# VH-VL binders against q9umr5: the designs that were tried, part 294

Target 1, 268 residues: q9umr5
Amino acid sequence: SYKPVIVVHGLFDSSYSFRHLLEYINETHPGTVVTVLDLFDGRESLRPLWEQVQGFREAVVPIMAKAPQGVHLICYSQGGLVCRALLSVMDDHNVDSFISLSSPQMGQYGDTDYLKWLFPTSMRSNLYRICYSPWGQEFSICNYWHDPHHDDLYLNASSFLALINGERDHPNATVWRKNFLRVGHLVLIGGPDDGVITPWQSSFFGFYDANETVLEMEEQLVYLRDSFGLKTLLARGAIVRCPMAGISHTAWHSNRTLYETCIEPWLS
Below, E stands for the ipSAE of ESMFold2; O stands for the ipSAE of OpenDDE; V2 stands for 0.75 times the mean of E and O plus 0.25 times the DockQ between their complexes.

## First folded at step 12 (VH-VL)

Design pi1 (framework fv_nofazinlimab; at its last look DockQ between E and O 0.75; V2 from the best seeds 0.00; counts 0 for: pae E 2.5 > 2)
Fold by ESMFold2, look of step 13:
Structure pi1 (fold): chain C 268 residues (1-268), chain A 122 residues (1-122), chain B 112 residues (1-112)
Amino acid sequence: as target 1 above (268 residues)
Amino acid sequence: QVQLVQSGAEVKKPGSSVKVSCKASGYTFSDYAISWVRQAPGQGLEYLGYIIPIFGTANYNEKFKGRVTITADKSTSTAYMELSSLRSEDTAVYYCARGSYDSYGYEPFDYWGQGTMVTVSS
Amino acid sequence: DVVMTQSPLSLPVTLGQPASISCRSSQSLVYSDGNTYLYWFQQRPGQSPRRLIYKVSNRDSGVPDRFSGSGSGTDFTLKISRVEAEDVGVYYCMQGTKWPFTFGQGTKLEIK
C-alpha cells in the first residue's frame, strides 16, 4: 500500500484546483489516501503565514498519527512555505517526501501574472515600504517578500521567511533545523516559464543578489552556513531538483508529464 | 494636499446595516493603508480594522466577529466600512484615517476624515 | 490584545504649567525592525483626532515644540512643557506593534 498524501494549496487557491493531480495519483497509485486540505482558501490565503501554519498543523496531526509508516506532502506555491515551516515546528512529523511545487522558497521579488491588475510593474521597488511594517506583515505575501535592495529591512522586519531560513538569530533555530532534517526527501520543482515566482530559481533556493543577479542554492549564505539543513540534506543525497520548462504557474498540478517525471517517483 | 472626506450622518434601526464611505484625494490611494476607528459618545477610540488597497482585502479586529467589512475601490479612490446587525451600542462617530510614509515604512493616522455619526435607535 | 493604560484619566492644569501623561503597555512595543510603534494623538473638543507624536518621540509637522514624547519598552510619557489654552482636549496613546492595534483610555486635559 502507498503512504498517504497531504496536499497544501497556494495563494488565492482551493482544494478543487488539484482535481487533475488527484486523478493522476489514483491512476498510478490506486488505493492511496489523498487529503487536500481546504483551509485558508481564496482570500483567506492572505492571512499571516504563522496563522496558516498553526491551522494546517492542527489538521495534519491526526492524519500523521493514523499513518505511523509516514506520509508525503505535496505543497504548491505559497503552500510550500507553509509546509517547510510545518517540518520545522513539528518535533514528531513523519514526512518522507516533501514535494515543493513551484514554491518561493527564498522569497518573492516580482509582479505576479495573476495579480498584475493589483501589482503594477513599478510596484516591486516600493513594496518594501508596505511589507516591512507591522501593518504589512499581517498579509501572507509580505511574510515572504524579499527585496534584494533592502536586505537589512527584510532581515529585521520579516516575521516568517527570515526566521524559517535561519537568516536571523532566534531561540528555536537549532530545534527547527533538527526537525526539518527528519524529512526523507526534499523534491524541488519549478521552471523558467512559471511567470509568477520571481526569480523562478527561488523554487530551488536560488535568489537575487543586490544587482539582481541570480545566485544558485549552493551560493546562498543559508546553504553555506547550513542554517536550516540544506547542505546536510544535499550531502545525504536527499535533495531532488526537477526543473521543467513550458509550464505556467497555474498549470503545475495539471500537467501529466510533470507529474510522471517529478512527482510520481516519490509517492512510495 | 491629502484629504479624506466621509459620507454624512446616518440614523439606523437595530438589525440593519450601515456603509460609510471615505473618499481620498491628494496622494496615490493604492499605496497607503486606510484604517477605521470609532468613538462612542463619551468614550475612547476603538480600532475596527484596516485595508491596504493594493492587496484588495482587509484585517479586522476580531472583537467585531464578522460584523464589519472593509473594502476599497481603487477606481474612485474610496474606502468603505460596512457594519451589519447594528445594535444600540454601535452608536458612535466612525472615522477613517490614512498612515504616513517615512524612510522606514508606513505609520498610522497622519490624516483623518471628518467623522460620520451613526445613530442606532429602536 | 496589548492593553494600553493611561494615567491620569483627568488632568486639570493651570495655564503655563507643565503637564505629563503616562502610557504603559502590557507587552514590549519594540518590533522586529528595532522600531517602537507608540503614538500620541490629540482630540480637541468637537474635532477628529490629530497625530502629535510617532514612534515614541518624533513630532509631527506643525506640532509645537512644547510637546515631547519619551519612553521605551512598556513605559512612555507625553509632556507639555507649558500648557496653553489651545491644548484642552483628550490625549490618546496607541500601539501599532502587535495586531490588533490598541489605544489607551484617553486623558482629558482641562484648564483649572
Scores: ipSAE 0.522, ipTM 0.792, lowest interface PAE 2.5, mean pLDDT 89
Fold by ESMFold2-Fast, scan of step 12:
Structure pi1 (fold): chain C 268 residues (1-268), chain A 122 residues (1-122), chain B 112 residues (1-112)
Amino acid sequence: as target 1 above (268 residues)
Amino acid sequence: QVQLVQSGAEVKKPGSSVKVSCKASGYTFSDYAISWVRQAPGQGLEYLGYIIPIFGTANYNEKFKGRVTITADKSTSTAYMELSSLRSEDTAVYYCARGSYDSYGYEPFDYWGQGTMVTVSS
Amino acid sequence: DVVMTQSPLSLPVTLGQPASISCRSSQSLVYSDGNTYLYWFQQRPGQSPRRLIYKVSNRDSGVPDRFSGSGSGTDFTLKISRVEAEDVGVYYCMQGTKWPFTFGQGTKLEIK
């Protein structure tokens, strides 16, 4: 039988967004137990990511315990960052495939059409002022706001992403790396027409330098230093990159071709 | 000039709810966080929570979570603090306050509302 | 929660004399960015509080230079070099390093 699948949603989202994904899984892998976690929905998705990690951890523990052969994670958008932290803080996870579905793994910097209704255009360049403070760090989006023009502030003030990526030292870094490396496959999905994740290459651990030129994963210090195991995973053959054009941010979980190409092969 | 004007004093029964308003003027409302703090008669200050209007949601002190709701209406430049299941211990002056920005960060409480006295009596 | 302890709670002073208020935190207020999020507020009778000092030692606009803040880590001081009649009120310290942000219990400054 197939390993259970756990789905973690994104910013301003809920479990109801994954109806099509569940249909696809049922068609290709009938009998798969799929649990879409119904936590931190809607505006609660703005709670600090460490709070979300704790809540999702409590929900995934019994699911993992019931599946001695392992589980798969499908983590969408911001949910991919929650899953990154889950894999690091859990010293007993049994995740085979971690499928990161258009998640800003190196952070977010940019106004998108999706977020513009929340953020006036003038705020993109000024978000660092509130985000890189104790006040801002109590909101999830600030936990992964990565302003390339104020990288020193990001490195020093980020309470989540800079720590999980090993960009700033943490006492638990060695244990987090060991735990993360237990994952069977890291499947990275994203594309240039997403329209929300900026830069879109953040879904593949690429990111802006100070001139807003995108540097890919292999050029990042995080990779070069192997801070949480990306270089080790790549050498092991455990990283899968699956870019696809023509898919908007809210369509990753409802596109059949994407599912068949990027997700289906990794659901054993 | 920057100004925060709060709604008038209220007397409430135990178990009811109160909603205090804080109308901002003289600046771009959505750009600045608004904090809510309270002060019981003759006592010190206590932080209830704060809202960053551009995010459309607030952060609450766990002591009040489940009873306090802070909202912002960007169209009217008004922040609100609603406290439910009122107890006698909730009798206090409730303040809204804005924060300022310097080049490298956010500094809270640069401008305060005049305060709203909420009295809870049976 | 970070506990903020002020001393003294009551501070009677003679006009023109200096006054000093201590604020101690139960843990370091240095944030990961190297900044110390310690603030001082003045509340005159019947009025809203007013920010005097932000980040330990920075005086807010319009605050007289007789007010100064100092300290590091867990120990902080607000000094008034020459007390004026207008300085009567309650003074509060606040930490903004760790949520929930907390205030000291207040120091009431009174003229003798």
Scores: ipSAE 0.761, ipTM 0.897, lowest interface PAE 1.2, mean pLDDT 91
Fold by OpenDDE, look of step 13:
Structure pi1 (fold): chain C 268 residues (1-268), chain A 122 residues (1-122), chain B 112 residues (1-112)
Amino acid sequence: as target 1 above (268 residues)
Amino acid sequence: QVQLVQSGAEVKKPGSSVKVSCKASGYTFSDYAISWVRQAPGQGLEYLGYIIPIFGTANYNEKFKGRVTITADKSTSTAYMELSSLRSEDTAVYYCARGSYDSYGYEPFDYWGQGTMVTVSS
Amino acid sequence: DVVMTQSPLSLPVTLGQPASISCRSSQSLVYSDGNTYLYWFQQRPGQSPRRLIYKVSNRDSGVPDRFSGSGSGTDFTLKISRVEAEDVGVYYCMQGTKWPFTFGQGTKLEIK
C-alpha cells in the first residue's frame, strides 16, 4: 500500500484548493489515504507561523502514529515553511518525502500583483518598518519577510524564518537540524512564471543579495554553514529540484503535468 | 490635522453585540494601524487588539478572542470594533488609537479617539 | 502575559514639587531589534489617554520637558520635575514588546 499523504495549504487558501491534486493522487496511486488539513484557512492563514506549526503538529501527530512506515508531506506556498518548521521541531516525525510546492523557503521580498492586492498602499521597500516589529511579527507574512536591504533587522527581528534557517543563534538550532535531517527526500518545486514567490528562486533556497542579485542555494550562508542541514541533505542525494515554467502560483496544485513530473515520483 | 472620531455612546443588553466605529482623517488610513483599548469605569486600560489596514486583518488579545472582531474599511477610512456576547463586565469606554511606524517599526497610540461609552445592563 | 507593576498607585504631590512613578515588568522589555518598547500615557480627568513617552525616554511632540522617562530592562521611571495643576490625572506605563501588550495599573496623581 501507498504511504499516507498529508497536505498543508498556503496563504488565503483552504483544503478546497487541492481537489485536483486529490484527484491526481487517487488516479495514479489508488488507495492512498490523503489528508488535506483544514486549519488556518483564509484570513486565519495570517496567524503567526509558530501558532500554525503548533496547530498542524497536533493534526499530523495522530496520522504519523498510524503510519509506522512513514508519510509524505505536500506543502504549498506558505505551507512549505510551516512544514519545514514542523519537521524541525518534531524529533519523532516519520516523513519520507517532504514536497515543497512553490514555497518561499528562503523568504519573500516581492512587489507583485499578488502582494499589491494584499498591500495596496505598501511598497516592498517599506514593509520592513512594520514587519520587523513586535506588531508585525504577529502576522505570518512578516514571519518570512526577508528584506535584503535590512539584513540586520531581518536577522534580529524575524521570529520565524531566521530561526528555522539557523541564521540567528538559538538554543534549539542543533536539535532542529537533527530533526529536519530525518526527512527522506526534500523535493523543491517552483518556477519562473510563478508571479508571487519573489524571487521565484526562493522555492529552491535561492535569494537576493544586498544588490538584489539572485544567488543560488549553494551560495547561501545557510547552505555554506549547513545551519539546518541543506548541505548534508544535498550530499546524501536527498534534495530534488524540480523547476517548471509556465505555471502561475495558484496553479501548482492543479497542473497534471507538474504532478506527474515533480510530485508523483515521490509518492511511492 | 490627524483626527479619530468615534461613534456615539451605546446601551446594550447582555448577550447582544455592539459595533463601535472609528473614522480617521488627516492622514493616509492604510499606512497606519488602529488599536482598540477599553477602560471600565474607575479602572485601568486593557488592550483588545489592533488592525493593520494594509494586511486587512487584526490581531487580538486572547482574553477577547472569539468575541472581538476588528475590521477596517479603507474606502471610508473607518475602523470598527465589534464585541459580541456582551456582559456587564464589558461596560467601559472603548478607545481607538492610531499607530504609526518609523524606520524601525510600529509606534502605537500617537493619536486617540474621544472614546465610546458602552453600557451593558439588563 | 507580561505583568506591568506601577508604584505608587496613588501619588499626592504639592504644586511645584517633583514626582516620580515606577514601572516594573515581569520580564525584560528589550526586543530582539535592540529597542525597548515601554510607553507612558497620561489621562486627565474626563479625557482620552495621551502618549507622553515612547521607547522609554523619547518625549512626544508637545509634551513639556518637565516630563522625562528613564530605565532599562525591567525597571522604568517617569519623572515630573515640577508638578503643575494640569498634571492631575492617571499615568499608565505600557509594554509593547511582547503580545499581548499590557498596561500598568495606573498611578493617580493629585494635588495635596
Scores: ipSAE 0.592, ipTM 0.848, lowest interface PAE 1.1, mean pLDDT 94
ESMFold2 (binder alone), look of step 13: mean pLDDT 90; pTM 0.920

Design pi10 (framework fv_nofazinlimab; at its last look DockQ between E and O 0.93; V2 from the best seeds 0.88)
Fold by ESMFold2, look of step 13:
Structure pi10 (fold): chain C 268 residues (1-268), chain A 122 residues (1-122), chain B 112 residues (1-112)
Amino acid sequence: as target 1 above (268 residues)
Amino acid sequence: QVQLVQSGAEVKKPGSSVKVSCKASGGTFIDYAISWVRQAPGQGLEYLGYIIPIFGTANYNEKFKGRVTITADKSTSTAYMELSSLRSEDTAVYYCARGSYDSYGYEPFDYWGQGTMVTVSS
Amino acid sequence: DVVMTQSPLSLPVTLGQPASISCRSSQSLVYSDGNTYLYWFQQRPGQSPRRLIYKVSNRDSGVPDRFSGSGSGTDFTLKISRVEAEDVGVYYCMQGTKWPFTFGQGTKLEIK
């Protein structure tokens, strides 16, 4: 009846954080097989994102093989970047709905009141100096750090985000785009009260220009050039935008109204 | 003027653990890589791992997996390296080091601690 | 791991004469940003290492101009144009492009 659901967690997170989401799915879609992947928990979520992609790939292969009619992905925060990379590198994935739950899809450039111990208010302007070095790129945060005031450093030093966005040339770009385009739906979820994802519009492929003015997805070069398939997906009617105000970053997977409005309709 | 001061020499038995401290003074600490390297007597340098204190976690050389723990205390500007299950081959001088920033970005190993001799003996 | 191979491992030199130390990596040290993360360190007897050269050819502050670095890709050289008594010690190259970052075996410079 219902396609299996695979859940991928975010930074400083673990599989336990999704217990309420699992309850909602069980209540509305009884019999759905839901797997919350128990990899790279807590501090291990700071491992390089390509290492995480490889580990999650190994975990999803048998699940997808057992479900020839397809699976759904629910990917939270940093996990949404892991999932987008999975869709690019797997030429045999059978994902119908990719549900990106408040993920920094165009990167992160910001301090957060909820994570002050990680990003003090004054540090965002300086973090590029270590992030855009081989020492910094060994940590996941630096893999998607996107300083709009140092775009040249980002484009050349990013080992992950600039590649999966097609912002720096690489030999796999054509294959990755083809693989990503096999997804049935891309469901983008986020909102202005998130408090962590900065700008929050990164969850919808928006991002800052050099003046820190947010440009929407359709104004981004990666969309205009269709670097990894966003323009093609939108033209097919395969992109769903589901913004919701009033939800803090840690509450996206434990809010029933959000689940019913933005997630449930896509768990066929 | 940045200075890195390490804890004193240690003599340990095989199978035990050692924890070496590295206190930074005269500069900022939180957004640099604080590295640990060692040098066995008469031998070369070997990289154990490093921490960027603002991230609160370390990157480890796989050779030492499960035996080394690197931490930092931001409030005291002190990094720590703990090596467990000590063997005689772990006898070495252990150094901490911090990088610096210039027009090229981040550069490693600009400032070095004085070294901490750890001797593993029966 | 990237293997860093130095030659010679022992280098006896007459005072006032030039010295040259080779360092070869098992793969290119050019990072995606166009930088080559190759470093040279000097360790005088009984002291902590000291950085001499960063990113192939850039001398650190306070390093005498008789020291120079050169090279590209996988082949690098540290040169001392005229050796002085205080140059005695062990010299290490290090790569910083691929974790784990690795050192060469060291070259012991001695006065004949």
Scores: ipSAE 0.815, ipTM 0.915, lowest interface PAE 1.0, mean pLDDT 91
Fold by ESMFold2-Fast, scan of step 12:
Structure pi10 (fold): chain C 268 residues (1-268), chain A 122 residues (1-122), chain B 112 residues (1-112)
Amino acid sequence: as target 1 above (268 residues)
Amino acid sequence: QVQLVQSGAEVKKPGSSVKVSCKASGGTFIDYAISWVRQAPGQGLEYLGYIIPIFGTANYNEKFKGRVTITADKSTSTAYMELSSLRSEDTAVYYCARGSYDSYGYEPFDYWGQGTMVTVSS
Amino acid sequence: DVVMTQSPLSLPVTLGQPASISCRSSQSLVYSDGNTYLYWFQQRPGQSPRRLIYKVSNRDSGVPDRFSGSGSGTDFTLKISRVEAEDVGVYYCMQGTKWPFTFGQGTKLEIK
């Protein structure tokens, strides 16, 4: 039988968004128990990410306990950051495949047509002023806002992403790294036509430098220092990169070709 | 300059709800935290919550979570605070306030509304 | 929650004399960015509060230089070098370092 699958949604999402994904899994891996977590839906997805991590942790514990053979995580958009933290804070997780669907793993710096109503395009350069304050850090989007022109403010004020990436020190960093390294496979999915995740290479741990030139994962200080285990995972053969063009942000969980190419092979 | 103008005084029955408005004029509305605080007669200040209009949602003090709802209408530059299940101890002046930006970043409570007295009695 | 304690609660002062208000927090107010999110407000009778000081010691535009803020960590002070009649009112400290943001109980400054 197949390992259970736990699905974590993204910003302004709910379990309903994954209807097609569930159909695909049922077709290729019939009998798989799929749980789409219906927590922090809609506007509640803007709650601080550490609060979301705690809530999702409470939901996944009994699922993992019932599956001694292990589980898979499919985590979409912002949900990929929640799953990153889950894998670090849980000293007993049994996750085999962590499948990250177009998640801003190194952060977000951009507003797009999809998020224009939330982040007007003209405000990209100015969001750092509110985001890197205690007021802004009570909202999930500010927890992973990463302005490459104010990297010092990001490093000092980010209450979430800078910590889980090991970009700023934390007392639990060594334990978080050990826990994260228990994962069987880190499957990274994203693409240039996403239209929301900016830069799209953030889904693959690439990100802007101060000149807005994208540096890939292997050029990142977080990788070179092996801050939370990326270099170790890559050396172990545990990182899978699956870029695909032609897929918009809201289509990652409903595209059959993407599912067959990037997701299906990792659902044992 | 920035000015915040609040709606007028309200008298409400216990168990009802009240919705206070705060209209901003001058400056930018959407990228500032709009805070709501209250002051019972002769008492100190208490933080209810705040909204950053661009995000479209608010953060609430746990003491009031479930009873307070803070919203913003970006087209009219107006923030609202609605408090439900009113009790006599909710009698207070309710203030909206907005921050400012300077070389140090975001600073809260630079501009205040004039206050709205909400009286809860039979 | 971070508890903010002010002392004294009642401060009778002679015109032209200095006044000092203390504010103590139950936890350090230093944020991860190195800034201390402590604020001082003045509320004159019948008026809305007015911010005097932001981030411990920065005086707002239009606030007389006889007002000054100082302190670090958990201990903060607002000083008025020469009290004037217009200074009558209640003074509040506030912390913005940890949600929920909290105010001190207030200090009522009166002319004796």
Scores: ipSAE 0.813, ipTM 0.913, lowest interface PAE 0.9, mean pLDDT 91
Fold by OpenDDE, look of step 13:
Structure pi10 (fold): chain C 268 residues (1-268), chain A 122 residues (1-122), chain B 112 residues (1-112)
Amino acid sequence: as target 1 above (268 residues)
Amino acid sequence: QVQLVQSGAEVKKPGSSVKVSCKASGGTFIDYAISWVRQAPGQGLEYLGYIIPIFGTANYNEKFKGRVTITADKSTSTAYMELSSLRSEDTAVYYCARGSYDSYGYEPFDYWGQGTMVTVSS
Amino acid sequence: DVVMTQSPLSLPVTLGQPASISCRSSQSLVYSDGNTYLYWFQQRPGQSPRRLIYKVSNRDSGVPDRFSGSGSGTDFTLKISRVEAEDVGVYYCMQGTKWPFTFGQGTKLEIK
C-alpha cells in the first residue's frame, strides 16, 4: 500500500484548492489516504507561523502515529515553511518525502502583481519597518519577510525564518537540525513564471544578496554552514530540485504535467 | 499633519453591536498599524487589537473572545472597530491610534483619535 | 500575558518637586532585536492619552526635558524633575514586546 499523504495549504488558501491534486493522486496511486489539513484557512493564514506550526502539528501527529511505515508531506507556498518548521521541531516525525511546492523557503521580498494589493511596489522597500517589529511579527507574511537591504533587522527581528534557518543562534538549533535531517527526501518545486514567490529561486533556497543579485542554494550561508542540514541532505542525495516554467503560483497544485514530473515519483 | 477623527458617541442596548470609525488624514494609511484601545470610566487602558491595513487582517486580544472585529477601508483611509454582544462592562471610551516610523523602525501610538464614548445600558 | 505593575497608583506632589513612577513587568521586555519596547503615556483630564516615552528612554518631540525614562529588563521608571500644574493626569506604562500588549494600572498624579 501507498504511504499516507498529508497536504498543507498556503497563504489565503483552503483545502478546496487541492481538489485536483487529490484527483491526480487517486488516479495514479489508488488507495492512498490523502489528508488535506483544513486549518488556518483564508485570512487565518496570516496568523503567526509558530501558531500555525503548533496547530498543524496537533493534526499530523495522529496521522503519523497510524502510519508506522511513514508519510509524505506536500506543502504549498507558505505551507512549505510551516512544514519545514514542523520537521524541525518534531523529534519523532516519520516523513519520507517532504515536497515543497513553490514555497518561499529562503523568504520573500517581492512586489509582484499577485501581491500588489498587499504589497504595492513602493512598499517593498518599506515593509521592513513594520515587519521587523513586534507588531509585524504577529503576521505570517512578516515571519518570512527577508529584506536583503536590512539584514541586521532580519536576523534580529525575524521570529521564524531566521530561526528555522539557523541564521540566528538559538538553543534548539542543533536539535532542530537533527530532526529535520530525519526526512528521507526534500523535493523542491518552483519556477520562473510563478509570479508570487520573489525571487522565484527562493523555492530552491536561492535568494538576493545585498545588491539584489540572486545567489543559488550552494552560495547561501545557511548551506555553507549547514545550519539546518541542507549541505548534509545534498551530500547524501536527499535533495531533489524540480524547476518548471509556464506555471503560475495558483496553478502548482492543479497542473497534471507538474504532478507527474515533480510530485508523483516521490509518492511511492 | 496626521489626524485621526473618530465617529460620535454611541448609546447601545445590551446584546447589540457597535461600530466605531477612525478616519486618518495627513499621511499614508496602508502601511501603518491602527490600534484600538478602550478605557472604562475611571479605569485604565485596555488593548483590543490592531490592524495593518495592507494585510487586511487584524490581530486581536483573545480576552474579547471573538467579539471584536477590526477592519480597514483603504479607499477612505478609515479603520473600524466593531464590538458585538455588548454588555454593560463594555461601556468605555474607545480610542484609535496610529503608529509611526523612525530611523529604527515602527513605533506605536504616535497619533491618537479624540475617543468615542460607547454607553451600554438597558 | 505580561503583567505590568505600576507604583504608586496615587502620587500627590507639591508643585516644583520631583516625581517618580515605577513600572515592573512580569517578564523581560527585551525583544529579539535587542530593543526594549516599553512606553510611557500621559493622559490629562478629559483628553486622549499622549505618548511621552518610547523604548524606555526616548522622549517624543514636544515632550519637556523634565520628563525622563529609564530602566532595563523588568524594572522601569518615569521621572519628572520638576512637576508643573500641566503635569496633572494619569500616567501609564505599556509593553509592546509580547502580544497581547498590556498597560500598567496607571498612576494618578495630583498637586497637593
Scores: ipSAE 0.908, ipTM 0.962, lowest interface PAE 0.6, mean pLDDT 95
ESMFold2 (binder alone), look of step 13: mean pLDDT 91; pTM 0.928

Design pi100 (framework fv_nofazinlimab)
Fold by ESMFold2-Fast, scan of step 12:
Structure pi100 (fold): chain C 268 residues (1-268), chain A 122 residues (1-122), chain B 112 residues (1-112)
Amino acid sequence: as target 1 above (268 residues)
Amino acid sequence: QVQLVQSGAEVKKPGSSVKVSCKASGGTFSDYAISWVRQAPGQGLEYLGYIIPIFGTANYNEKFKGRVTITADKSTSTAYMELSSLRSEDTAVYYCARGSYDSYGYEPFDYWGQGTMVTVSS
Amino acid sequence: DVVMTQSPLSLPVTLGQPASISCRSSQSLVYSDGNTYLYWFQQRPGQSPRRLIYKVSNRDSGVPDRFSGSGSGTDFTLKISRVEAEDVGVYYCMQGTKWPITFGQGTKLEIK
């Protein structure tokens, strides 16, 4: 039988978004137990990511305990960052495949299509003033806002992403790295037509330098220093990259070709 | 110049709700956060929560979670604090206060409203 | 929650003399960015609070030089070098480093 699948949604989202994904899994892997977590839905997705990690941790513990053969995680958008932290803080996780669906793994720097109605033009250049404070860090968006023109503020003020990426030191870093490295496969999915995740290469651990030139994963200090295990995972053959053009941000969980190409092979 | 102007005094029955407004003038409404703080007669300051208008959502002190709702209307530059299931212990002056964002970062409580007395009679 | 403790709670002062208010936090107020999010407020009778000091030692615009803030970690002080009649009121410290925001219980400054 197939390992259970746990699904974690993204920003301003809920379990209803995964109806097509569930349908695809049922067709190709009938009998798979799929749990879509109904936590931090809608506007509650703006709660601090460490609070979300704690809530999701409490929900996944009994699921993992009942599946001694292991589980798979499918984590969409912001949910991929929740899952990154979850794998680091859990001393006892038994995750085989961690499937990251267009998640800003190195952060976000850019106005998203759905956020344009909230912000004045050029807001991306000014969000650092709000986000890099204790007050801003009480909102999930600010936890992974990564302004490449104020990298010093990101490194010093980020309460979440800079810590889980090992970009700033933390007392638990060695344990977090050990725990994360227990994952069987890290499956990274994303693409240039997403329209929300900026730069889209953030889904593959690439990101902007100070000139807004994208540097890929292997050029990042976090990779070169192996801060949380990316270099070790790549050497082990455990990182899978699955980029696909033509897919918008809200379609990653509802595109059959993407499912068959990037997700289905990793749902043993 | 920045001004925060609050709605007038309210007298409410236990179990009812109250909604206090805070209209901001001066500066761009989205460039600051708005906090709500209360002060019972002869007592100190107690924090309720805050909203960052550009995110469209608020964070609340756990003591008031489930009873307090903070909202903002960007078109009128007005923030609101609604407190439900009122008790006699909720009798207090309710203040709005802003926090500013500039090149040097965020600084809370740089300007305060005049306060709104909410009296909950038994 | 971070507990903020002020002393003294009542501070009778002679005009022209110095006054000093202590504020202690139950946890360090140093944020990861190296800043300390400690603030001082003045509330005159019948008025809204007014921020005097931000981030430990920085005076707000319009605040007289006689007010100064100092301290580090968990121990902070607000000093008034020469008390004026207009300084009567309640003074509060506040921490913004950890959620939720918390205030000290207040120090009432009175003229003797």
Scores: ipSAE 0.704, ipTM 0.863, lowest interface PAE 1.6, mean pLDDT 90

